VH-VL binders against Beta-L-arabinobiosidase (hypBA2). Designs and how they scored, part 7

Target 1, 158 residues: Beta-L-arabinobiosidase (hypBA2), of Bifidobacterium longum subsp. longum (e8mgh9r892to1049)
Amino acid sequence: TNVDSASKSTTNVAKDADVTGTTYAEKDTNYPAKNAVDGKTVMESFWGTKGSENKTDTLNIKFKDGKQKIDDIRLYFYQSSSSQTISGYAEPANYKLEYQKDDGTWAPIADQVRTPNYAGANYNRIQFTPVETTTIRVTFTPQAGMAVGVKEIEAYNT

## First folded at step 23 (VH-VL)

Design d28 (from d22 with heavy chain Y54N)
Fold by ESMFold2, fold request of step 24:
Structure d28 (fold): chain C 158 residues (1-158), chain A 120 residues (1-120), chain B 107 residues (1-107)
Amino acid sequence: as target 1 above (158 residues)
Amino acid sequence: QVQLVQSGAEVKKPGASVKVSCKAFGYTFTDYYLHWVRQAPGQGLEWVGWINPNRGDTIYAQKFQGRVTMTRDTSISTAYMELSRLRSDDTAVYYCARDRGWEPYYFDYWGQGTMVTVSS
Amino acid sequence: DIQMTQSPSSVSASVGDRVTIACRASQSISDYLNWYQQRPGKAPQLLIYYASRLQSGVPSRFSGSGSGTDFTLTINSLQPEDFATYYCQQDYDYPWTFGGGTKLEIK
């Protein structure tokens, strides 16, 4: 067949998704929402909330291939270091995961298992009872005095 | 068996500070957010803030900004809430409560409460 | 802040009665609503989360319903141990706010 079954079960359906954010990093830095779904988890490619006046900020991720069955989301946060020119970023205090139902309304993703259980500095894996959806959104509550940088959001059917 | 055990009742004068402790048993202390909620006598519940015991970062309700400090000591699985410049309307039972770290942020385990009385 | 308005503030009822308690949010909170029972002199205890899901060990006579802005806690066939104060709480956005409470008293 030249197509293996493992490819179907391990595909990141959020890659190159139609993504919008409620804000972005300082205009001259150009850290747009697209960076969160470009397939890169490296330091230089992230969506940033620096300069946001919002109490929380949100990313909406609409999958490019329409409705997908997912049960596994992976979030990668940017954290500033003392040697970086991009300052003021830390993982969020917490984050909220939702999916869009068929009627267009939003629901919480129930039955989550998070690793780590808190919002971790870089890699976060969230496993849950499968949902079928076209769109997920993630709302970030920043730590006091910090902005949130998202290097990547991935979604899988594992 | 998850349990949260709080320090004993306090009586304070206006202008003083109080520090309430909450010791955790039966779970990995650094894996779960811990909240403080207060209840004035005969009144409802009011959220004060939370702490992430792993990092130590906090979020406070705006009403308490500048007067509350939440800390923890991970070596003894204990969280603290300190409220300064006490006023008579700070008289309340103060609860620590654990959430499971993600939505829904319901409080599945509560401490027994610590009565703080502020009077002249 | 999301304001939670709870009604009625008190209810008098008899053992065996059915009681309904309402909670309204000042904005849509989807299903992010929890219910607690507080007996006199005790800490609150979780009854219901996600608007309608029973916490482990909670009797089936308790049920929750609603979504968006309007939510209901129902207690079927009241028992003596059900005379307590009930609070709703939203967990949509911080600060996590509570309703003013409904005191359920014996008639």
Scores: ipSAE 0.593, ipTM 0.821, lowest interface PAE 2.1, mean pLDDT 87
Fold by ESMFold2, fold request of step 24:
Structure d28 (fold): chain C 158 residues (1-158), chain A 120 residues (1-120), chain B 107 residues (1-107)
Amino acid sequence: as target 1 above (158 residues)
Amino acid sequence: QVQLVQSGAEVKKPGASVKVSCKAFGYTFTDYYLHWVRQAPGQGLEWVGWINPNRGDTIYAQKFQGRVTMTRDTSISTAYMELSRLRSDDTAVYYCARDRGWEPYYFDYWGQGTMVTVSS
Amino acid sequence: DIQMTQSPSSVSASVGDRVTIACRASQSISDYLNWYQQRPGKAPQLLIYYASRLQSGVPSRFSGSGSGTDFTLTINSLQPEDFATYYCQQDYDYPWTFGGGTKLEIK
């Protein structure tokens, strides 16, 4: 039976979070930051950095329900394909995860286990020693000549 | 167990190119980013760039952009750094170094270094 | 680029001494600082990561502290094998810059 497994439901505390991105999302793009937290992992709902002049781009994700305990982040990247009308996107070269401390300063999320160990094409799971925070941020270093598309960022207390 | 073994010393004239190799042992080559760091004689350390051996994508320090090319051959677990249009101030020991593959980006294993000398 | 300034550039000390070396970043780098030891003719070797975390196999006489812009490496009771050059390195933002080094010599 799967009764114990079904009872382990957890809530994505990043869904519908207050998000901001470092790119100017209003400039000729249909891919605003809020798409990264709308609970959809489909191709058409992603935050895109195409046209960004920044060396790296960052999403700040402020949880709607205030301070949360989290130990599990899931990142879903968009990749362009030849069969799609959306071009120029690939997973980042790498990404950096941080949380905001009570004094407003930022700290790395230490002791991470990443699956996969490098920035993977779609699904990335990052598990870590629990932190309590209102806000996380993720900084993306793009591959040369590519933009970064983030379909979803999820955060859990597992 | 984990080991990075680099190619031998090179002597080059200004304007030439050099290609340094770094062969990985004791771990899955494609699972870890690999960096290149150089050290001029009697000087400190300078980061050159990194490669993801799985995808082959690279990030270079701005001062090397347009002169450095990092590649790999996954069939022999070997990374390469090629530096073109060499100048005398490129004389240095060039190290390959593995990062742990999560934050922070620190270098837990280093190759033995390859001396590249550029002189007229 | 984030500039990393180490001091002092050299230290003369005896076996058994306690030595500290400092590293200062040109901007806040949170805890994104690593320390390396380099013996003459050898590649650098990681000692400390995340400002204060000891790498596996590194003796407990080594410790790191600091956050933001100011960081310290401490060697509590120097041993003969500790005479080397020490480098800090930030990994907050690329390029991953290093300090100028601190050479630790036998007095």
Scores: ipSAE 0.583, ipTM 0.823, lowest interface PAE 2.1, mean pLDDT 87
Fold by ESMFold2, last read:
Structure d28 (fold): chain C 158 residues (1-158), chain A 120 residues (1-120), chain B 107 residues (1-107)
Amino acid sequence: as target 1 above (158 residues)
Amino acid sequence: QVQLVQSGAEVKKPGASVKVSCKAFGYTFTDYYLHWVRQAPGQGLEWVGWINPNRGDTIYAQKFQGRVTMTRDTSISTAYMELSRLRSDDTAVYYCARDRGWEPYYFDYWGQGTMVTVSS
Amino acid sequence: DIQMTQSPSSVSASVGDRVTIACRASQSISDYLNWYQQRPGKAPQLLIYYASRLQSGVPSRFSGSGSGTDFTLTINSLQPEDFATYYCQQDYDYPWTFGGGTKLEIK
């Protein structure tokens, strides 16, 4: 293995996590193949906030293997871009990242470096001073008139 | 060094509009959210709203919905706040303030403030 | 909206004193609490973020503590330049609300 990379994890510890959200996805993501009247392809699976009445919506990610050390989160947003995509989705206006402390309370993930610094259209990488936790949560503030779709969230110890 | 430079003081009549500018220096303007905060004479601070200068999307405090518009011109690294249908209780110093984006709501750099006076 | 109650509204102190300023939120805001200093005629300046983290360039005589609903700004060994108004601000949920301020005056 590469000496420089041998000390770094390539394991996504959020894989197969117990994920819960504060809203229900719009049913049109559940039946893209049935909308083949226009001959367009089905969309990738994502969690969406369409139909939510909440000011913000939250994903809670509980790691399957218990407490993990993480310093790197990767977050991928769904976007409405064509007649083949489900309408009404854009990246959030912003998002908030938190981890659960041992006493069960939540704390902000401090000392973040985000790429991009604002909530980006698809891929967002967030690097930070390592935390040890069983659970992270992400809270999304939507852009006006839009819903938020999350294609994937990953967590690493790099 | 980061600096936010605002337009000069304004005197307006009730019912008019005012547009305050905030020019950014010393950082990539489109990488950071920009907020507007006001302070009535002898009073505390009140958040008005924020803009993402890259996309132009905005979030306003409910109190100002329908009267405030925040915009920007990325070619000159300048943000604007326009407040319409002015009332005497809109008299305040208006500040622009930058945040860090990932917790975009603590303000590490502030403009010098723009006094807006609304009187008959 | 999350209401921020700041006390006292003013305090008189001497150079070299230790001063504490309290801030209470109307609901739990975790560590999402910031402190600002405002000198007369100037814009506010950030002192403390995330309840207890000192902003770069702020003297170590300033410190913040608390979590949840109750927070404290402490100034050790007051200096002449510390006589100003201090504001807390929550950034847990918008609108971002501020305390009413605490004016720190020369005794």
Scores: ipSAE 0.586, ipTM 0.809, lowest interface PAE 2.1, mean pLDDT 85
Fold by OpenDDE, last read:
Structure d28 (fold): chain C 158 residues (1-158), chain A 120 residues (1-120), chain B 107 residues (1-107)
Amino acid sequence: as target 1 above (158 residues)
Amino acid sequence: QVQLVQSGAEVKKPGASVKVSCKAFGYTFTDYYLHWVRQAPGQGLEWVGWINPNRGDTIYAQKFQGRVTMTRDTSISTAYMELSRLRSDDTAVYYCARDRGWEPYYFDYWGQGTMVTVSS
Amino acid sequence: DIQMTQSPSSVSASVGDRVTIACRASQSISDYLNWYQQRPGKAPQLLIYYASRLQSGVPSRFSGSGSGTDFTLTINSLQPEDFATYYCQQDYDYPWTFGGGTKLEIK
């Protein structure tokens, strides 16, 4: 079930997107990138970076319905919190959001208002000046000794 | 008025450790990340790492992994950078610099710098 | 690591001149580039962030452009106080890295 305390206001255009993540050994199979856009914010479905040797890891999200106008992204992070969770996961130390321009190059999603400012456990909301794009990517910097798990990435035009 | 005030110059022998402090004024210490950047004499700038004063987590440049430790004391709005096993090429002015901690990332305020000299 | 290369390493100019400094990244860094000015004996000061956004309080004669791998800092009409060393810096990936600097000297 959705544990998000915030209300969804519009259609999540990132749901069922063509999503790819930076590749790492066995974790990509067990916790595939598609889990980050499957419409679920449950603990049982997430993309995980455990085992990654990368300093940062990225989810690339290409919207299924082509070019979208978005101004609101919501990130749901996995967190190790009990014996029922997989250990070694925490919210990232940092993350950045980019969108692909029409010429194929990338630019940051600028003028962000983040809630919370720093990456928090589970729900994070990023509001920004609308961008039109077919593809966004989120790059995560893990905390030292921890992996990043993403339960869901949502994108809206509010 | 935002201000970062660093500790005074240090002279150390090779193999020793140095701990530089950076005290923040004029803003909520835990609301911003603090970075450390060094500059060898006559050389460019080199990023060392950052600390999140709120949570205490750090990211170091790999070059300094195992040799640098960044800490903070929130009660006095002070960040510390300790560099161990000092070498002559660690001789530099060390700056602390404020970063908002989320994009856009930039160093909007800097300390005055702390000269660390490592010599036999 | 992302290498940042500035050119030229030094440049001589006169007051009133238009000066351009180039910064090249070894790989695309999107717009995650900042420019700093450092006067002798002083700490660096932020000029531009996000490649082209002017920091508050910085004179409008400073401007930044570029994206991806190639960036430019422009000083439209050089003032006496502008003679300093300028650095580009990427925060696209860790470690954050600086260019080698460009020393702007008076001709």
Scores: ipSAE 0.906, ipTM 0.944, lowest interface PAE 0.5, mean pLDDT 95

Design d28 (from d22 with heavy chain Y54N)
Fold by OpenDDE, fold request of step 24:
Structure d28 (fold): chain C 158 residues (1-158), chain A 120 residues (1-120), chain B 107 residues (1-107)
Amino acid sequence: as target 1 above (158 residues)
Amino acid sequence: QVQLVQSGAEVKKPGASVKVSCKAFGYTFTDYYLHWVRQAPGQGLEWVGWINPNRGDTIYAQKFQGRVTMTRDTSISTAYMELSRLRSDDTAVYYCARDRGWEPYYFDYWGQGTMVTVSS
Amino acid sequence: DIQMTQSPSSVSASVGDRVTIACRASQSISDYLNWYQQRPGKAPQLLIYYASRLQSGVPSRFSGSGSGTDFTLTINSLQPEDFATYYCQQDYDYPWTFGGGTKLEIK
């Protein structure tokens, strides 16, 4: 089991959120979107895009407690690394973060500081100027020939 | 200062291949993505694809899948775009352009362009 | 693919004029829209990113607005060096696409 040791500064408001993915329902059955917000960063629980024919795939995350103020998002990616892992997964080539405005339209989460800058294996942190929203979405672009697996998406107000 | 310097003009026959280079100066080569954008004479701009110089992974426009290959040599901070099975409609100025590799996405620096002419 | 449509394709104006260029996306692209200026014989140059953010070094007479599907580039008080072709570009989805361009000519 691959467990990230990153500390939690505050309450993860994305946990148990209403989450939907853009992958086929058949694929979502084995690696459902809910795994991306179940509070676990282990290799055994992830949302996967394997089998998706989309150029990009998106997770929509609607916070369970309504509008939230957030300034820190953390992404944990699944990566195939041994015979003990499911093959064909790697960190995305890139990803973008959006939040839903009060009028229902979408805007990028601006002024990001990413660690690392490029999508890395497992843990990725995105810090930004606080936004208030009920819903965020993350869109992933897979590397050629690979699928994207998301173990967990966390959101904080630090 | 940041500069992208591209190789010289090319003249090719249909069916041939062309390989254009883009050498980066003034910044850490592996810290930015490099895109290729082309412009046919008197026409608009067309995105070809990008390469991540750090890992070497690429994304190509579907239009060029199977014909374009983007590579890089990190030891000399140089990116390459090879386009094979050239056609007359591949005649264009090809630009390399720098992108942060994470949002906001934009092309903040461009090469001077490389004219590729494909004619019988 | 996301189609980007610019209007007008060409416009004539005089130094000191106010000019507005429109860019429409075939679907919502949020704010993932950039504007570039291309002078004759030169590579494009970034003007605006994220629909409305002015790139460092770009004169303040340039401004961008809009979100979703409709975007606008505005040039206040045209200067001689502003006569060029302008392109909008989306990076919301692959392939990244450009508008057809708007050529700004001197009247």
Scores: ipSAE 0.910, ipTM 0.947, lowest interface PAE 0.4, mean pLDDT 95
Fold by ESMFold2, fold request of step 24:
Structure d28 (fold): chain C 158 residues (1-158), chain A 120 residues (1-120), chain B 107 residues (1-107)
Amino acid sequence: as target 1 above (158 residues)
Amino acid sequence: QVQLVQSGAEVKKPGASVKVSCKAFGYTFTDYYLHWVRQAPGQGLEWVGWINPNRGDTIYAQKFQGRVTMTRDTSISTAYMELSRLRSDDTAVYYCARDRGWEPYYFDYWGQGTMVTVSS
Amino acid sequence: DIQMTQSPSSVSASVGDRVTIACRASQSISDYLNWYQQRPGKAPQLLIYYASRLQSGVPSRFSGSGSGTDFTLTINSLQPEDFATYYCQQDYDYPWTFGGGTKLEIK
């Protein structure tokens, strides 16, 4: 029943993806977008939106090995909780998941089952009817006065 | 089976506050976002904001920022919307509405509505 | 804020008629468009989500189409219970905004 152990037993097709973010922090070498796909869920390795002037921020994840069949996305959020964490971070108020169609346009990932059903503090698992795509994107709406940190995003074919 | 039951109609004077309740039945209250939407007499629908009942965090439409407070009591599966410094143009039916808890946001269940009348 | 422009503001029609209602977004919203029916004295009820997907329990005479900025709701073979006000709503980005409504009236 160990969700972390179970996720490591399947192939994460998002690991080392070509990733870009829309935020001010994308240009900051401290918390680059690459940290969201490096296979680490530790608090030192995250992509952060602190200082962003955007209403929402987006991560775009292009899979290293091209078109993949996926049905399972896992999101790990950073939270400020102690003097050892960077202040001003909480999980987003919500997040939006989309995939890129063959014609280059974006579509919602339909028929989702989220665990938890809201944007949870750390681990979020999203299961859905399989899609075939080269690229996913996630758009984050921050809680008021907070920034969003993404420790990892994973994608699987389970 | 899912049901949202709201508090009764309110008549208020300008400058007062009103607090509307919305009690949830038939689902896990803390698992679904709950929204407030209002409708002035003879007018369309206007989104006021949402609350995450588990965490308690809120997002408000800009025009209500500073006048609206959304809260909840998870022990009785009840959400609240309080609107302060009431004006006559706040006269409306106020609905609570559940989204399905994930994107896209559409409102699958609505409360019966609470009429709030602001007059002298 | 994404403005939703709904037209016409009212439609007069007879039972059995085919009616179309238009909704236009001020920017592309992909398929993030929902339709609601509001009968007099009742709360709104979801008809269509994702622009074209029929909510469970909604009669097949209702259909939605469009993507991007231009959307339509179609009612084939109008029934007496369909005389109501119809609203589109975008859920691409908050604040969630509604069209101004289309009142469907019996001739």
Scores: ipSAE 0.558, ipTM 0.815, lowest interface PAE 2.4, mean pLDDT 87
Fold by ESMFold2, last read:
Structure d28 (fold): chain C 158 residues (1-158), chain A 120 residues (1-120), chain B 107 residues (1-107)
Amino acid sequence: as target 1 above (158 residues)
Amino acid sequence: QVQLVQSGAEVKKPGASVKVSCKAFGYTFTDYYLHWVRQAPGQGLEWVGWINPNRGDTIYAQKFQGRVTMTRDTSISTAYMELSRLRSDDTAVYYCARDRGWEPYYFDYWGQGTMVTVSS
Amino acid sequence: DIQMTQSPSSVSASVGDRVTIACRASQSISDYLNWYQQRPGKAPQLLIYYASRLQSGVPSRFSGSGSGTDFTLTINSLQPEDFATYYCQQDYDYPWTFGGGTKLEIK
């Protein structure tokens, strides 16, 4: 049995990554950037942008094991509701996915297939032509009057 | 074939409102963002805003904030743009345009345009 | 907002000529640059996206290049149907902004 193939299908290379967000995205001390990579997709563990005055906010995820080949990102948003009672959060109006090239510059992740095609309220799966990178970056455009909460971002080679 | 068909030309007085429609054909209306872009006579293109037809949420260019409202009716695959408190410098062709919804973001299909004239 | 400036504002050229149109962004936009053609009385049509990728059905005489702040649209061996106005547009950040246009006229 091919161990590399099984490892490829089950390994989240973004777990416990070195993460940074924009300074305004960390104003809510209960929702630091590290919550987006802690392996929890449940309600209370998320990175939040409440209080940000930025037009967009960005989350940088540097993989703990260095350069990885990835073709599959999974992105989970927090949305305020009667059962998710931390107020003022909705999925973003849109999000932009980029990877860092070897020369340190950023490029869009090309040839994406998104499920759903727009930013969904919780689970979003983005499949793409594989890239090799140490770092991914996600930029979120909030819905008007709302903050963005990211419960988890995962990256796989599937 | 993807097609965006807009409502006909409008002539309005200053202070009035106009509502332009954009009916989508040949694709799943709720899977793509719709933008509105205008072009004053003899001038270039200016982005007005966008709507996500699935959720109905909108983003407007700051210049139009407070005067523009974008809506949609998913049952008839139609988007609307309403511009209020019209001024003579709102005279333009207004286009709806489709966006894939992720990077690279570009307008792959455009409506035929709706001339809105604000005079007298 | 990201300002896009095009040059020249107009060009006179003959069939068979090579034409180059420039577009400059007020800040780095990486490769997030698109080109459109607008024929008189018509809506714009996408030619090039991601700075250099041709849209399906666009003739290979069109090409795009550049990254960062400086971008170029090139039309090789100009054809009669290429006489139109050309716009660049950035898709790096909203508001999506356009260049002022370049009108390509027959000599």
Scores: ipSAE 0.550, ipTM 0.813, lowest interface PAE 2.5, mean pLDDT 87
Fold by OpenDDE, fold request of step 24:
Structure d28 (fold): chain C 158 residues (1-158), chain A 120 residues (1-120), chain B 107 residues (1-107)
Amino acid sequence: as target 1 above (158 residues)
Amino acid sequence: QVQLVQSGAEVKKPGASVKVSCKAFGYTFTDYYLHWVRQAPGQGLEWVGWINPNRGDTIYAQKFQGRVTMTRDTSISTAYMELSRLRSDDTAVYYCARDRGWEPYYFDYWGQGTMVTVSS
Amino acid sequence: DIQMTQSPSSVSASVGDRVTIACRASQSISDYLNWYQQRPGKAPQLLIYYASRLQSGVPSRFSGSGSGTDFTLTINSLQPEDFATYYCQQDYDYPWTFGGGTKLEIK
């Protein structure tokens, strides 16, 4: 029900990025961080935090082509919805977006417009004043008793 | 105008439970998260947790896990914090505070506070 | 947990003075740092968010700076109503935590 209704920009600069996740459970080794930037938004390809003992988990995304200008990030969350899905996944309770400044320090991506405002199942869009960076990271806070699954993270300069 | 109005002072015995209410006025209740922050007499501020009034999900500080329950009644724009198995060091003013629920995170409006005294 | 350490715990100053309050995080919290003012018998009030953004309605004599682990609240030209307790607060990670507070008293 929560699907992408907006047109995609020409180039997703996050695709095939150098991506690292904070953790994933042994039983979910088939859901590595690279799935979050493989260009697919299908249910079969996602990064999962099931088994994580962390209060929050983070995807660190370093763009393959160096410094990029971006103003639009799109998140696709995995959600357990049927017997055909992996159980125990829901959209996060919260998430935050940061970018790495030239001096290597981190800052929040400020002045966001989120659609929807709160994390929703599947498609989430975040628009903001353009930033230039080589690396972004997204930190997810799971709902109690649930894990976070990320099917895809996209980044555009619209 | 935005206003958070909390229930009155409570006096409880150790081992008892207390339930504090926070009624929201002047905004759409389900569009903002509500946090609870407490302050022991003469001490600093301590974050207890938050509730998303729309969905009902919560995040609690580990310190209070298993002892605190945050709920809401959307029909009356009211949030509740229940703390069980009370002990003397739970004596504090308990505040509800509004947060927009997505970054930037901050408490822009606060309730007037509810004094909870736990004594034998 | 992320520990927030404020310094000093108390400071005495006079009207018109410039006052600086420090807040240090035990680990980097980016810019996810807020400042609050609390007057006796009252609930805290937001002053600064995102480390340096002035909340609407707050006098411009208040300013915040810093990022990462070290933050500063500055009050230029102290006014009588500014004598209160100030708290920094991080929302970078759970649990959200406050500094121990800095009580600003009249000299």
Scores: ipSAE 0.912, ipTM 0.946, lowest interface PAE 0.4, mean pLDDT 95

